# Designs tried in a protein design chat: VH-VL binders against GMP synthase [glutamine-hydrolyzing] subunit A (guaAA). Part 26

Target 1, 190 residues: GMP synthase [glutamine-hydrolyzing] subunit A (guaAA), of Methanobrevibacter smithii (a5uk20)
Amino acid sequence: MTILVINNKGQYNHRIQRSLQYLKIPTELVPNTLSIEEIEAKNPIGLILGGGPSIEGAGNSEEYIKHFDIPILGICLGHQLIAKAYGGQIDTSNTESYAKVEINIVNDENLFSGLAPKMEVWSSHKDEVKSIPDDFEILANSNLCDVESFKHTEKDVYGIQFHPEVHHTPKGSTIFENFYEICKKRCNND
Short names: E, the ipSAE of ESMFold2; O, the ipSAE of OpenDDE; V2, 0.75 times the mean of E and O plus 0.25 times the DockQ between their complexes.

## First folded at step 16 (VH-VL; framework fv_narsoplimab)

Design x4 (from w4 with light chain Q93E; at its last look DockQ between E and O 0.86; V2 from the best seeds 0.00; counts 0 for: pae E 2.6 > 2)
Fold by ESMFold2, look of step 16:
Structure x4 (fold): chain C 190 residues (1-190), chain A 124 residues (1-124), chain B 106 residues (1-106)
Amino acid sequence: as target 1 above (190 residues)
Amino acid sequence: QVTLKESGPVLVKPTETLTLTCTVSGFSLSTSGVGVSWIRQPPGKALEWLAHIYWDDDKSYRTSLKSRLTISKDTSKNQVVLTMTNMDPVDTATYYCAHSYWVQKYGIDAFDIWGQGTLVTVSS
Amino acid sequence: QPVLTQPPSLSVSPGQTASITCSGEKLGDRYAYWYQQKPGQSPVLVMYQDDKRPSGIPERFSGSNSGNTATLTISGTQAMDEADYYCQAWDFETAVFGGGTKLTVL
């Protein structure tokens, strides 16, 4: 029962894989150029879309978002790719985020279980989601970024703009544990 | 083939900054998956992990000592350096460096190879 | 900060089985590692990722980890096994050692 980490070429993609391994979560870091069939052959229980320098370099990530009906977590660029795939708006922030930020957790029943009401996170980006897609709801915000996290109202599709995989996000491991629980519950329901 | 050797002052005064160097051989500090930790052991006491540096220059520190520790590496010299500020007699210990190797698929590193250690005494 | 608790000492007769425990909250959700240290020597890895034995470590060493407890088991204990044994785990990117167990073989 493997979670695949899609390598979108950002500086932290191997740290996502390492974070999952520290938690004894079976995982594999794979290129964003794998075909749908190659992903399917690995029988994943979930996908994590890693960060990267640009949407143009995200390979097949948008196709993965549209095709797969297993839980998906998008981190930084991956968060923005999910918003784009569902019709959200992405633009350069009026305020660039390059530091530790305190986020306000609006909904703690799933991805943020045990983390409310506030969390310190590491942010390193200049693009942000300006508006969320119609079928999504906000899970967290900050005074620097209105959309720090969202989820699809019906699907197990989640986005986070910050980096849980870095040591500057002290409670980041809980995000990965919570996502794994979502994947396991989905797999058990078949 | 893989070896690590600690070097630095044997005796330091209270409040001074300790600088320890770990010289490595048989591997590159830039090799994907490589890490080096510093671990100390006060005389007759348990092992205490201090800091770790990864091949990608990510770093981690023991929470209680984080404000006093800096770890760095120089890949061209095959060296990992630890500095520890404001030394106190309670910091008297044998200091080890240890190698770890993370493999991309399912690997979380053990400290598989250790240096011989160097005793650092902090005088009162 | 997580704490790994080991019994400070354990005595066994030659040929008996020694079981050294390492306790920590939800330790079974992390990998456990074990090190042997003889007087005046550097630690030596004897078990990694709960139950995997490094090359050169005798087959009488085995390991387990579930719930809150990891265990290093030495069957057919020999005089050469007399040493201090430390467990270790990663709490995310920080490592934690247990307090050590002195194994005496009488």
Scores: ipSAE 0.501, ipTM 0.814, lowest interface PAE 2.6, mean pLDDT 89
Fold by OpenDDE, look of step 16:
Structure x4 (fold): chain C 190 residues (1-190), chain A 124 residues (1-124), chain B 106 residues (1-106)
Amino acid sequence: as target 1 above (190 residues)
Amino acid sequence: QVTLKESGPVLVKPTETLTLTCTVSGFSLSTSGVGVSWIRQPPGKALEWLAHIYWDDDKSYRTSLKSRLTISKDTSKNQVVLTMTNMDPVDTATYYCAHSYWVQKYGIDAFDIWGQGTLVTVSS
Amino acid sequence: QPVLTQPPSLSVSPGQTASITCSGEKLGDRYAYWYQQKPGQSPVLVMYQDDKRPSGIPERFSGSNSGNTATLTISGTQAMDEADYYCQAWDFETAVFGGGTKLTVL
């Protein structure tokens, strides 16, 4: 019943794990260099792909996305990696800094349960998803980014551009709680 | 051995700003997982958490006192500083700094080591 | 800010079991920590993450947390266990203490 946090070497990856631990969610922070077999051996009920400085440094994160059929949450770089894995488009944003952003939640089911219609988030817009892949839908947008969050239409694969693991996202913990619920439900149905 | 020691004025006048320093020995404030909190205890009353600062400079404050509190750290001196503005007699308390250590593997985030505390009296 | 509620006092005879409760909203979904404080001394961590004992804490100390109530249990209570006990939890980045329980060993 463990959620694995894939460390993509972002400055907030440890905070992802810490956030989960605050919620008593079984979690382990693991390197993005683990093999598929090593990840499988841990029997995760979900994966959270953390942020990072570059896609090139994401190790096997993209492979994880493609291989595993468990719930996946991508944060920042993780979000972008999901888009990349499924054929979406990532480009540099016009704003290269972290900022407090109000996002519009257009779909409050599952991941954003209880968070609609808007929430304040800490987001990095150095890179962003410019176009969502096929079979994905937008869950949230902002005046700065059209794709603040998306989800696969059939799979429990979620991406968020912002960082729920920092205090600048006051309701970020709800994201993790909701994701955990998604993971548990999936586990119970298997 | 890790030790914390509070220092600062023991007497503060109303409306003045309190500045307390916590000097940590035996452990670096820059070490991953390290956190330091300030906690106060009015005479004969309960412990009250005030503020926390992690090694990565992540800070948090008691909501009701957020506007009055500032926590910071000087890694070079291995010190954590708390400032509290507009002091009032009600703020009279023993002020503690306490060490916490978040461990990735275990998730320990308790106040495992405390300073001796310093009594701060707010009086005209 | 979340509130943790403790009984203000509890009395036990030597050898009896003391159970100190700490109740709070969603506490069942948070880790509870316990601190012992004797007069004129700094608090001492006696339990972390609900049921884990720090090194040096006697085995007679145990902890549990369920249903939004954390409990510190002291079996075979000794005179030296007389102290104030505080529960504590993290509401993410915010730490919260209970009101404290004065344990008297009669």
Scores: ipSAE 0.835, ipTM 0.921, lowest interface PAE 0.6, mean pLDDT 94
ESMFold2 (binder alone), look of step 16: mean pLDDT 92; pTM 0.950

Design x5 (from w4 with heavy chain D58E; at its last look DockQ between E and O 0.90; V2 from the best seeds 0.79)
Fold by ESMFold2, look of step 16:
Structure x5 (fold): chain C 190 residues (1-190), chain A 124 residues (1-124), chain B 106 residues (1-106)
Amino acid sequence: as target 1 above (190 residues)
Amino acid sequence: QVTLKESGPVLVKPTETLTLTCTVSGFSLSTSGVGVSWIRQPPGKALEWLAHIYWDDEKSYRTSLKSRLTISKDTSKNQVVLTMTNMDPVDTATYYCAHSYWVQKYGIDAFDIWGQGTLVTVSS
Amino acid sequence: QPVLTQPPSLSVSPGQTASITCSGEKLGDRYAYWYQQKPGQSPVLVMYQDDKRPSGIPERFSGSNSGNTATLTISGTQAMDEADYYCQAWDFQTAVFGGGTKLTVL
């Protein structure tokens, strides 16, 4: 029942792993250079795509997004990679976000369960998703970023632009717990 | 071999700011996985966790005291510093610093080594 | 905000088993840690991550954590085990201690 954290070389990837460990969620932090077969051999119940400095440094992350049917959560760069993989648009934000931000939760059915209508988050990014793909819906927005979170309408694929793994996101643990519940429900229904 | 020592003891007047320094030895504050907490204990009462700082400078604070607390470190001096504003007689306690170690594969994060503690007295 | 509740005291005779409980909402979903503190001394870690014993702690110390309750168990309790015992958990990125249990060995 392991969630794999894909290390996209950002400053917070070890904090994602640590956050899951605090919650007793089985986890392993792995390089973004593992092959599909190497990921499959670990029998994960979900993937979290970590943050990083650039799309170019994301290794095999786009391949993972396109190949795996298990739940996927993209954080920061991972959020942007998911949007790109499905045809969304990524551009530089008009305002760089390195601050505590209040997001508006517009759909709380799964990832944001128990968190509506608003949540304080830590935002640390320069790029943002400008448009989401056709088969996605927005889960959250803010006055700084129109696409703070999205999900695929049919698949368990989620993105968040903010960082739930840091102290400055006080309810970040609920995001991880909700994602784990999504992973467990999918596993039970196989 | 790993040791921690709190500065003090100290007498503080109500409303003053407390500053405590934890000097560490036998490990580096920048070592991946290392953390240091401050924990206090009023005379005859329970342990109360105050704040924590990680090797990567991530910090956390007891929610009820967050507005009064600042934790910082100076790796070159092997020091972790706690500042607590607006001291009150109820803050009289022994203050400890304690070491923790996060192991990436296993987590852990126990307070495995404690300083001897320092008495902070707040009087009128 | 989480509160870890311990009984204030517990008395056992030498050789008996002492079970010190620590209760908190969904505590079994977090790791529990235990510390022993003798008069005039700093706390000493005696159990970590629910049931793991640090080097140097006797095998008569054991731990468990399930549901809302973590338990530190001392079998064959000795007079030297008389101390205050505190549970601790991480509530995500903040730590919280229980109120402590004074173990008396008579």
Scores: ipSAE 0.642, ipTM 0.865, lowest interface PAE 1.8, mean pLDDT 90
Fold by OpenDDE, look of step 16:
Structure x5 (fold): chain C 190 residues (1-190), chain A 124 residues (1-124), chain B 106 residues (1-106)
Amino acid sequence: as target 1 above (190 residues)
Amino acid sequence: QVTLKESGPVLVKPTETLTLTCTVSGFSLSTSGVGVSWIRQPPGKALEWLAHIYWDDEKSYRTSLKSRLTISKDTSKNQVVLTMTNMDPVDTATYYCAHSYWVQKYGIDAFDIWGQGTLVTVSS
Amino acid sequence: QPVLTQPPSLSVSPGQTASITCSGEKLGDRYAYWYQQKPGQSPVLVMYQDDKRPSGIPERFSGSNSGNTATLTISGTQAMDEADYYCQAWDFQTAVFGGGTKLTVL
């Protein structure tokens, strides 16, 4: 029952794993260059796609999104990769820096359980999802970004633009706990 | 061999700021996985965690004292510094710095190495 | 700040088993760590991640964590085991210590 953290070479990817370990969640940080078969061999109950400097450096992350039918959480670049994979639009934001942002949670089910109505988060807005793909819904927005978080309407595929793995997101642990619960539920239903 | 040594004033007046330095030897503060915490213990009382800093400069503080605490590191000197403002006699305690090590494969480790501690007395 | 609760004291005779408990909300979903502290000395790690012994710690020391309670067990307690014992956990990025348990070996 392991959640795999896909390392997209972001500066906080190790913190994702560290965060999960704080929560005693079985996890492994793996390179984004692993084959589908290698990922399958690990029998993950969920995938977390970490941040990274560029989409070009995301390796097989997009393929993972398209191939696996398990819960997936994309963080920052991972969030954007999900959008890309499903036909959404990504574009450069007007703000190219990290910032503390208060997000409005418009759907507090599942991933944002217990976090509504607002949440302080650490977000980078170099790139952002400008339009959500079909069959997705917005879970959170902010004054800086209309799509701080989204979810597939039918699948447990979540994207968040902000970084729950840093201390600047005080309730970030809840995001990971909630995601873990989503993963466990899916596992039990299979 | 990894060692930690606390240094700073042993006597502080009320309302003054305490500055403690933890000098680490035998290991670099820039090494991935390294973390250092400050922990204090009032005489005859329990251990109390104060702050933590990781090699990647991630910091955390005790919530009740967050406004008074600042933790930082100087990798060039291999030192971790704790500042605590507005000291009060209730803050009299032995202050320890302790080493932790996070390993990707094994997770977050405990405080495996401690300094000898330094007694800080807050008195007028 | 989460609270870890320990019994303030525990007495055992030599050779008996000592069980020191540490209770806290959601502690079962966190790793527990244990430290031994003797008078005038710095704490010493005796158990990490619930049930793992550091090098140099005798096998008579064991740990468990279930529900909301972590337990440090000392089998065949010896006089040298007399000390204060503290449990510790990470609440995400925050470390928390228990109130400590004074173990007396009679």
Scores: ipSAE 0.853, ipTM 0.927, lowest interface PAE 0.6, mean pLDDT 94
ESMFold2 (binder alone), look of step 16: mean pLDDT 92; pTM 0.946

Design x6 (from w4 with heavy chain S60Y; at its last look DockQ between E and O 0.91; V2 from the best seeds 0.00; counts 0 for: pae E 3.6 > 2)
Fold by ESMFold2, look of step 16:
Structure x6 (fold): chain C 190 residues (1-190), chain A 124 residues (1-124), chain B 106 residues (1-106)
Amino acid sequence: as target 1 above (190 residues)
Amino acid sequence: QVTLKESGPVLVKPTETLTLTCTVSGFSLSTSGVGVSWIRQPPGKALEWLAHIYWDDDKYYRTSLKSRLTISKDTSKNQVVLTMTNMDPVDTATYYCAHSYWVQKYGIDAFDIWGQGTLVTVSS
Amino acid sequence: QPVLTQPPSLSVSPGQTASITCSGEKLGDRYAYWYQQKPGQSPVLVMYQDDKRPSGIPERFSGSNSGNTATLTISGTQAMDEADYYCQAWDFQTAVFGGGTKLTVL
């Protein structure tokens, strides 16, 4: 019942792991260079794709997205990797943008359970998802970004552009708890 | 052997700013996983956590006191500094600094080693 | 921040089992920590992550945490165990202490 955190080399990946540990969610932070077989050997119930400097530096993350049929949550870079893997459009920037943003939650059934209608988040926008892939729906937007969060309509694959693992996102723990519930429910139904 | 020692004791007047220094030995403030907290105890009362700073400079504060507190560290001097503004007689307490250690694989972060504490008295 | 509630005092006879409780909403979803403080001394860690004992703490100390309640249990209680006991938890990345329990051994 471990959630693996895929370290895409951003500055907050250890905080994702620490956040899960504070919530008593079994977790391990692993390099993005592990093979599919090495990930399988750890028998995870879910994956969290961490942030990082670039899509090009994301190692095997796109392979993980395409291969594994377990819940996946992409944070920041991970959000963008999911969009790319399913054919969405990403705009690239060399400029880091960090801001406190209020997001509008338009679907609160799963990842955002208990958080509607609005949530304060710490958002870092280096690259943005400009259009969502086919078979995805938007879960949240803001005045600054049309796609703050999405999910696949049929799979438990979620993306968020903001960082729930930092103190500037005061309700970030609820995102992690909700994702863990998704993972547990999926595991128990199989 | 890990040790921590608070500066002081200190007498301050109401409205003044308190500055406390915790000098550490036997570990580096830059060691991955290391953290230091400040905790106080008013006479005859319970422990109150105030603030925490991690090796990577991540910082957290007691919500009710956040506007009055600043925690920082100087790794070259082996020091963690707490500043608390607008002191009031109710802030009279013994102030402790305490060590914690977060292990990536095992996730421990108990306050495992404490300083001896320092008395801060706010006159009235 | 969340409140951790402890009984103010507990009395036991030597050799009896002392159970010190710490209550908080969904506390079992967080790790609990316990500290012993004798008069005029700094606190000493006696239990971490619910049920793990630091080196040098006697095996008669044990812990549990489930639902809304963490419990520090001292079996075969001795006079030297007489002290104040505080529970502590992390509310996400901020810490909170209970109000403390004075354990008296009569």
Scores: ipSAE 0.410, ipTM 0.788, lowest interface PAE 3.6, mean pLDDT 89
Fold by OpenDDE, look of step 16:
Structure x6 (fold): chain C 190 residues (1-190), chain A 124 residues (1-124), chain B 106 residues (1-106)
Amino acid sequence: as target 1 above (190 residues)
Amino acid sequence: QVTLKESGPVLVKPTETLTLTCTVSGFSLSTSGVGVSWIRQPPGKALEWLAHIYWDDDKYYRTSLKSRLTISKDTSKNQVVLTMTNMDPVDTATYYCAHSYWVQKYGIDAFDIWGQGTLVTVSS
Amino acid sequence: QPVLTQPPSLSVSPGQTASITCSGEKLGDRYAYWYQQKPGQSPVLVMYQDDKRPSGIPERFSGSNSGNTATLTISGTQAMDEADYYCQAWDFQTAVFGGGTKLTVL
């Protein structure tokens, strides 16, 4: 019943794990260099792909996205990796790297349950998803970014550009709780 | 051996700003996992958490007092500083700083080591 | 912000079992911590993450957490166990203490 946090070497990856632990969610922070078999051996009920400085440093994260049929949450770089994996477009933003942003929640089901219509978040906009891949839908947007969050239309694969693991996202814990619920539901249905 | 020691004024006038310093010995504030909280206890009353600062400079405050509180750390001095503005007699309390250590594997984040506390009296 | 509720006082005879409860919304979904405080002293951690004892804490101390209630249990209570006990939890990364329970050993 463990959610694995994939460490993509971002400065906040440890905070993801810390956040989950404060929520009493079983979790383990693992390097993005683990093999598929090593990840499988841990029997995760979900994956959280952390942020990082670059896609090139994301190790096997993209492979995890493609291989595993469990709930996946991508944060920042993780969000972008999901887009990349599914054929979306990533490009450099014209905005600052980090900022407080109010996002508009256009779909409050599942991941954003209880958070609509808007929430304040700490978001990075150095790189962003410019276009969502096929079979994805936008869950949230902002004045700075059209794709603050998206979800696969059929799979429990979520991406968020912002960082719920930092204090600048006051309701960030809800994101993690909601994701955990998604993971548990999936597990119970198996 | 890890020790914490609170220092600062023991008497503060109403409306003044309280500045307390927690000096940590035996452990570096820059060490991954380290956190320090300020906790106060009015005479004969319960413990009240005020603020927390992690090694990575992540900060958290008691919501009701957030506007009055500032927590910071000086790694070079191994000190954590708490400032509290607009002090009132109701803020009279023993102020503690406490050490926590977040362990990545286990997520341990208890206040495992406390300072002796310093009594701060707010009075005209 | 969340509130943790403790009974203000509890009395036990030596050798009896003391159970100190701490109730809060969704506390079962959070880790509970317990601190012992004797008069004129700083609090001492006696239980962390619901049921884990720090080094040096006697085995007669145990903890549990389910539903909305965490419980600190002291079996074979001794005179030295007389103290104030505070529960604590994080929500979410904000610490919250209970009101404290004065345990008297008769």
Scores: ipSAE 0.870, ipTM 0.930, lowest interface PAE 0.6, mean pLDDT 95
ESMFold2 (binder alone), look of step 16: mean pLDDT 92; pTM 0.944

## First folded at step 18 (VH-VL; framework fv_narsoplimab)

Design y1 (from x3 with heavy chain D58E; at its last look DockQ between E and O 0.86; V2 from the best seeds 0.78)
Fold by ESMFold2, look of step 18:
Structure y1 (fold): chain C 190 residues (1-190), chain A 124 residues (1-124), chain B 106 residues (1-106)
Amino acid sequence: as target 1 above (190 residues)
Amino acid sequence: QVTLKESGPVLVKPTETLTLTCTVSGFSLSTSGVGVSWIRQPPGKALEWLAHIYWDDEKSYRTSLKSRLTISKDTSKNQVVLTMTNMDPVDTATYYCAHYYWVQKYGIDAFDIWGQGTLVTVSS
Amino acid sequence: QPVLTQPPSLSVSPGQTASITCSGEKLGDRYAYWYQQKPGQSPVLVMYQDDKRPSGIPERFSGSNSGNTATLTISGTQAMDEADYYCQAWDFQTAVFGGGTKLTVL
């Protein structure tokens, strides 16, 4: 079973796919312009919404978030798209973040399993989530960004503002492995 | 007809910085999915991977040597450059550069074509 | 991300099957790659993604990877197969080589 990586045109989308390849996780990088039917035809067990320069360039990503009930992980722009789709607030950060950042993991049950209490990550973003949607909870924060990660309280929908797919996030492989376990567990219980 | 050639051979003194250049031909360093690694082999010993650079300038380094290594590329000159600081006699080895290519449906995500290697000797 | 362990040597007679192992914790959850290196020469890729042969590698070379062990198998071993063999895997963004196995064909 395949995890689809939705290419939202950021500089790191191919790195997400490559990271999954190196972890022997079945994966395909697809355009964000595929229809719901085209995504369904690929029978994915999960979706990863990649980073990108703007919400306006995210194609059908918001439609995917609203339609699919398989696990979804949003990375950077994808994190912001999930927040927006559920009524959260996005705004420009006081400073653009292009740095190594230490995040505080406040919930390590699923996506951050084995990573608490702190993790070094690569932050590369201009916008941030200012408030999370009603049915979400915070998984991680930092001094630079109050919402480094969140999850839906009932659905397997996760967001992370940082980039696990880059060398500057040394433990990034664990994020992808944890997400794959979420996808497999959901598929097994479906 | 992909080829790679390491500069050298080189004699360096302990504590000096090593600079090696890999000159490539038959492919572009800017082609999506392309990468180049440096791998070394001390005399009579195993292969040791050192560093990798991708077409999009993403880099990775052997953890134990990360503070001593820098990899970079110059696409217009068809060159990939490795520097290693604070050289020591234990760093004496043959150094290879190797080609990598992978996109989701194509290529080999490993080192399919190697240079001939260059001997680096560290002595006083 | 596990250390890749190979036996340091293996001897076979011509025509016999050589099985070179590469062991690492949960190595079957990663792709394994194999390289042949003859004395004084650069390594040559002989197997990738567990069981795929590059163009020009004879059919007598095959590979497998399951659990903690990847195996390169050479059936009908010939004198020209005498070489050092290295396994390799990706540990996330870094590559890891095994210690190598010297195959002798007596």
Scores: ipSAE 0.668, ipTM 0.866, lowest interface PAE 1.7, mean pLDDT 91
Fold by OpenDDE, look of step 18:
Parts: structure tokens; C-alpha cells; sequence
Structure y1 (fold): chain C 190 residues (1-190), chain A 124 residues (1-124), chain B 106 residues (1-106)
């Protein structure tokens, strides 16, 4: 009943772990260099792919995305890795790298359940998803980024460009809670 | 041994800014997992959390006082500073700083060590 | 901002069990912490993460948390246990304290 946080060496990855701790969500922060077998051995009910400085440093994160059929949440780099894994397009943004951004939630009552249609978030826009992969839907956008969040149309695979684990995202805990609920539901159905 | 000590003015006039310093010993403010909070207690009243700062400089504030509060740290001096603007007699309280420590699977994530507190009186 | 509610006071005879409750929305889904404060002293952590005792805290102190209520239980209450007790929880990165309970040992 554990959610694994895949450490992609981002400065906020430990904050993801801490956030889940505050929410009493069983979790473990693990290196992105673990083999698929090592990840499987932990029997996770979900994966959270953390942020990081580069795709090159993401280790086996992309392989995790392709291999595991459990709920997955990508944050920042993790979000981009999901796009990449499924054939989406990533490119450099012309906007500020880090800023408070108001996002518009346009879809999905699961991950963003209980949240207002607009909310303030801490987002990085150094790189961004420019086009979503096939079989994905946009869940949120902003004035700075058209793809602040997306999900697979059939799978519980979610990406968010912003950082719910940072205090500048006041409602970030709700996103983690919602993701945990998604994970639990999936687990109960198996 | 972990110790914290609050210092600053004990008397502040209304509308003035309060600056309190927490000097820590026995631990480093840069140590992963470490945090320090400011908590106040009006005479005869309950504890009230004000602000928190983590080792990685992440900060959080009490929502109702966010506009008035600033928390910072100087790792080289082992000090955490709290500033509170536009002080009012209602802000009269004993102000505490407290140690916080969080580590994956092993963290306490509580205020396990407290300073002695410093009474700040706001009066004209 | 979440609110943690405690009974303002509780009385217990020596040797009896004291149960101090702390109620809050979704508190069962958050860790509860408890602090003891005696007159003129700083608070002392007596329980963390619902049911864990810090070193030096007597075994007669125990904690639980379910539903929307956390409970600090003091079995075999002693005179020295007379104090104010505060519950605390984290709302994400925000700490919240209860209103406190004055425990009197009769």
C-alpha cells in the first residue's frame, strides 16, 4: 500500500516525500536507478515521478512509465517524461523558469477533485510539454503553458507541470490526496 | 545537546515591527531534515503557530498573519529570525522558537525541543 | 485553516485514567502530536505521530488517532501530570494547535 516517489534529483523531490508523510500516505523515496524488478519487489500501488534538472538524469523513469500498469503521477520533469514516453513533444519554454502561476482546471474530477476551477501553483517553465501524446487529455492550462496538466484517457497516468509539493501551491496536498485515492481504488479492484 | 534561545525586544510600540532571533546550538540549520518554527502564546491562552523554515529554505506562515510575517535563517550564525510588522497589543505573547526534524521513516516531525520563550509586550 | 478542538478542562483522581481528546476535520488522516506545558515552562513533546512516545516520556502516556479524533491517554495519572495539554497537527506545511486542555489531578 505504498506510493513510491522516484527521485529524479530535483530540489523538491524530498518535499514530495514530506508532503505524503504529512498526509499519512505510506511512501518511500527511491532512486531512479532501481531496476524494474527492484521496483516490483516493493509492490507499489502508485508511482510519483519527481522533478529533476534534466531528462538525461532521469535514470529508469521512462522505463517505469512504460512498464508499470499502476497509477502514475509525474511532476515537472516527471510530467515531461510521461509525455516523452508516450510520444508527446517537449520543448524549451520562453517563459520564466519558476513562478507563481494561476492554472485553469478544465477537466478531470479525480486528480483535481475538490479544487476550484482556478488555483495558484508554483510552476517551472524551463521546459514544457508542447503537444500532448495521443490518447491523452489536457486537464489544466495557464497563460504561460497550454499543458499544465494532462492524463491518459484510459489509464491512471497523470502529469502536472507545477509542483504541488511546494508551499507556493497552497492546495497541493489535495492533489496528493486525490492521487492516493486513485491508487487505493485501483488496488481494491485488482 | 540541542538548545534554542529567543532574543529580541521585550517591549514594542503599536505599529512597530518586531524582530526576534532564535539562536540554535547542538544542530545545524543546514542539516537535511531540520526545521525551526516560531510559536507564540498570549498570557493565559493557547499556543499559536506562526511560521516555519526548513533546512532547504522552504518557508510557511500562518495564513491570517502571512502579510505581517517574515521568517529567515542565517546558517553561518545558526540563527533564525522572525519579523512581524504592525504590532498590536493583541500580539502581546510569549514567543517561542522550536526545533523540528524530519527524515524519511525516522523523522519525528514534531517540535521536540523548545526555547524558553521571550515575552513580548506591545504597549504605547 | 483547520481547527483542532479540545475540552478546556479535565479532572481526574490520582491513579485513574485521563483521556484528552482532540477533534478536527480529517484529523484521523493526519498525524497528531501532543505537548505538555506546566505553569511558567515551555511545552514538552509527550506524543508524536499519534502514538509514539519520545524518549523520557513515561509509558503511562499513550496516544491514538482515528476518525476525526486523536486521544492522549494517561493511565495511572500522577500529580506531576497536572498541566496544560495541547494537540497539534500539520495541515500540509502549516502547523495547527488545539485550544489546550487543563488537566487537574484531584
Amino acid sequence: as target 1 above (190 residues)
Amino acid sequence: QVTLKESGPVLVKPTETLTLTCTVSGFSLSTSGVGVSWIRQPPGKALEWLAHIYWDDEKSYRTSLKSRLTISKDTSKNQVVLTMTNMDPVDTATYYCAHYYWVQKYGIDAFDIWGQGTLVTVSS
Amino acid sequence: QPVLTQPPSLSVSPGQTASITCSGEKLGDRYAYWYQQKPGQSPVLVMYQDDKRPSGIPERFSGSNSGNTATLTISGTQAMDEADYYCQAWDFQTAVFGGGTKLTVL
Scores: ipSAE 0.839, ipTM 0.920, lowest interface PAE 0.6, mean pLDDT 94
ESMFold2 (binder alone), look of step 18: mean pLDDT 91; pTM 0.936

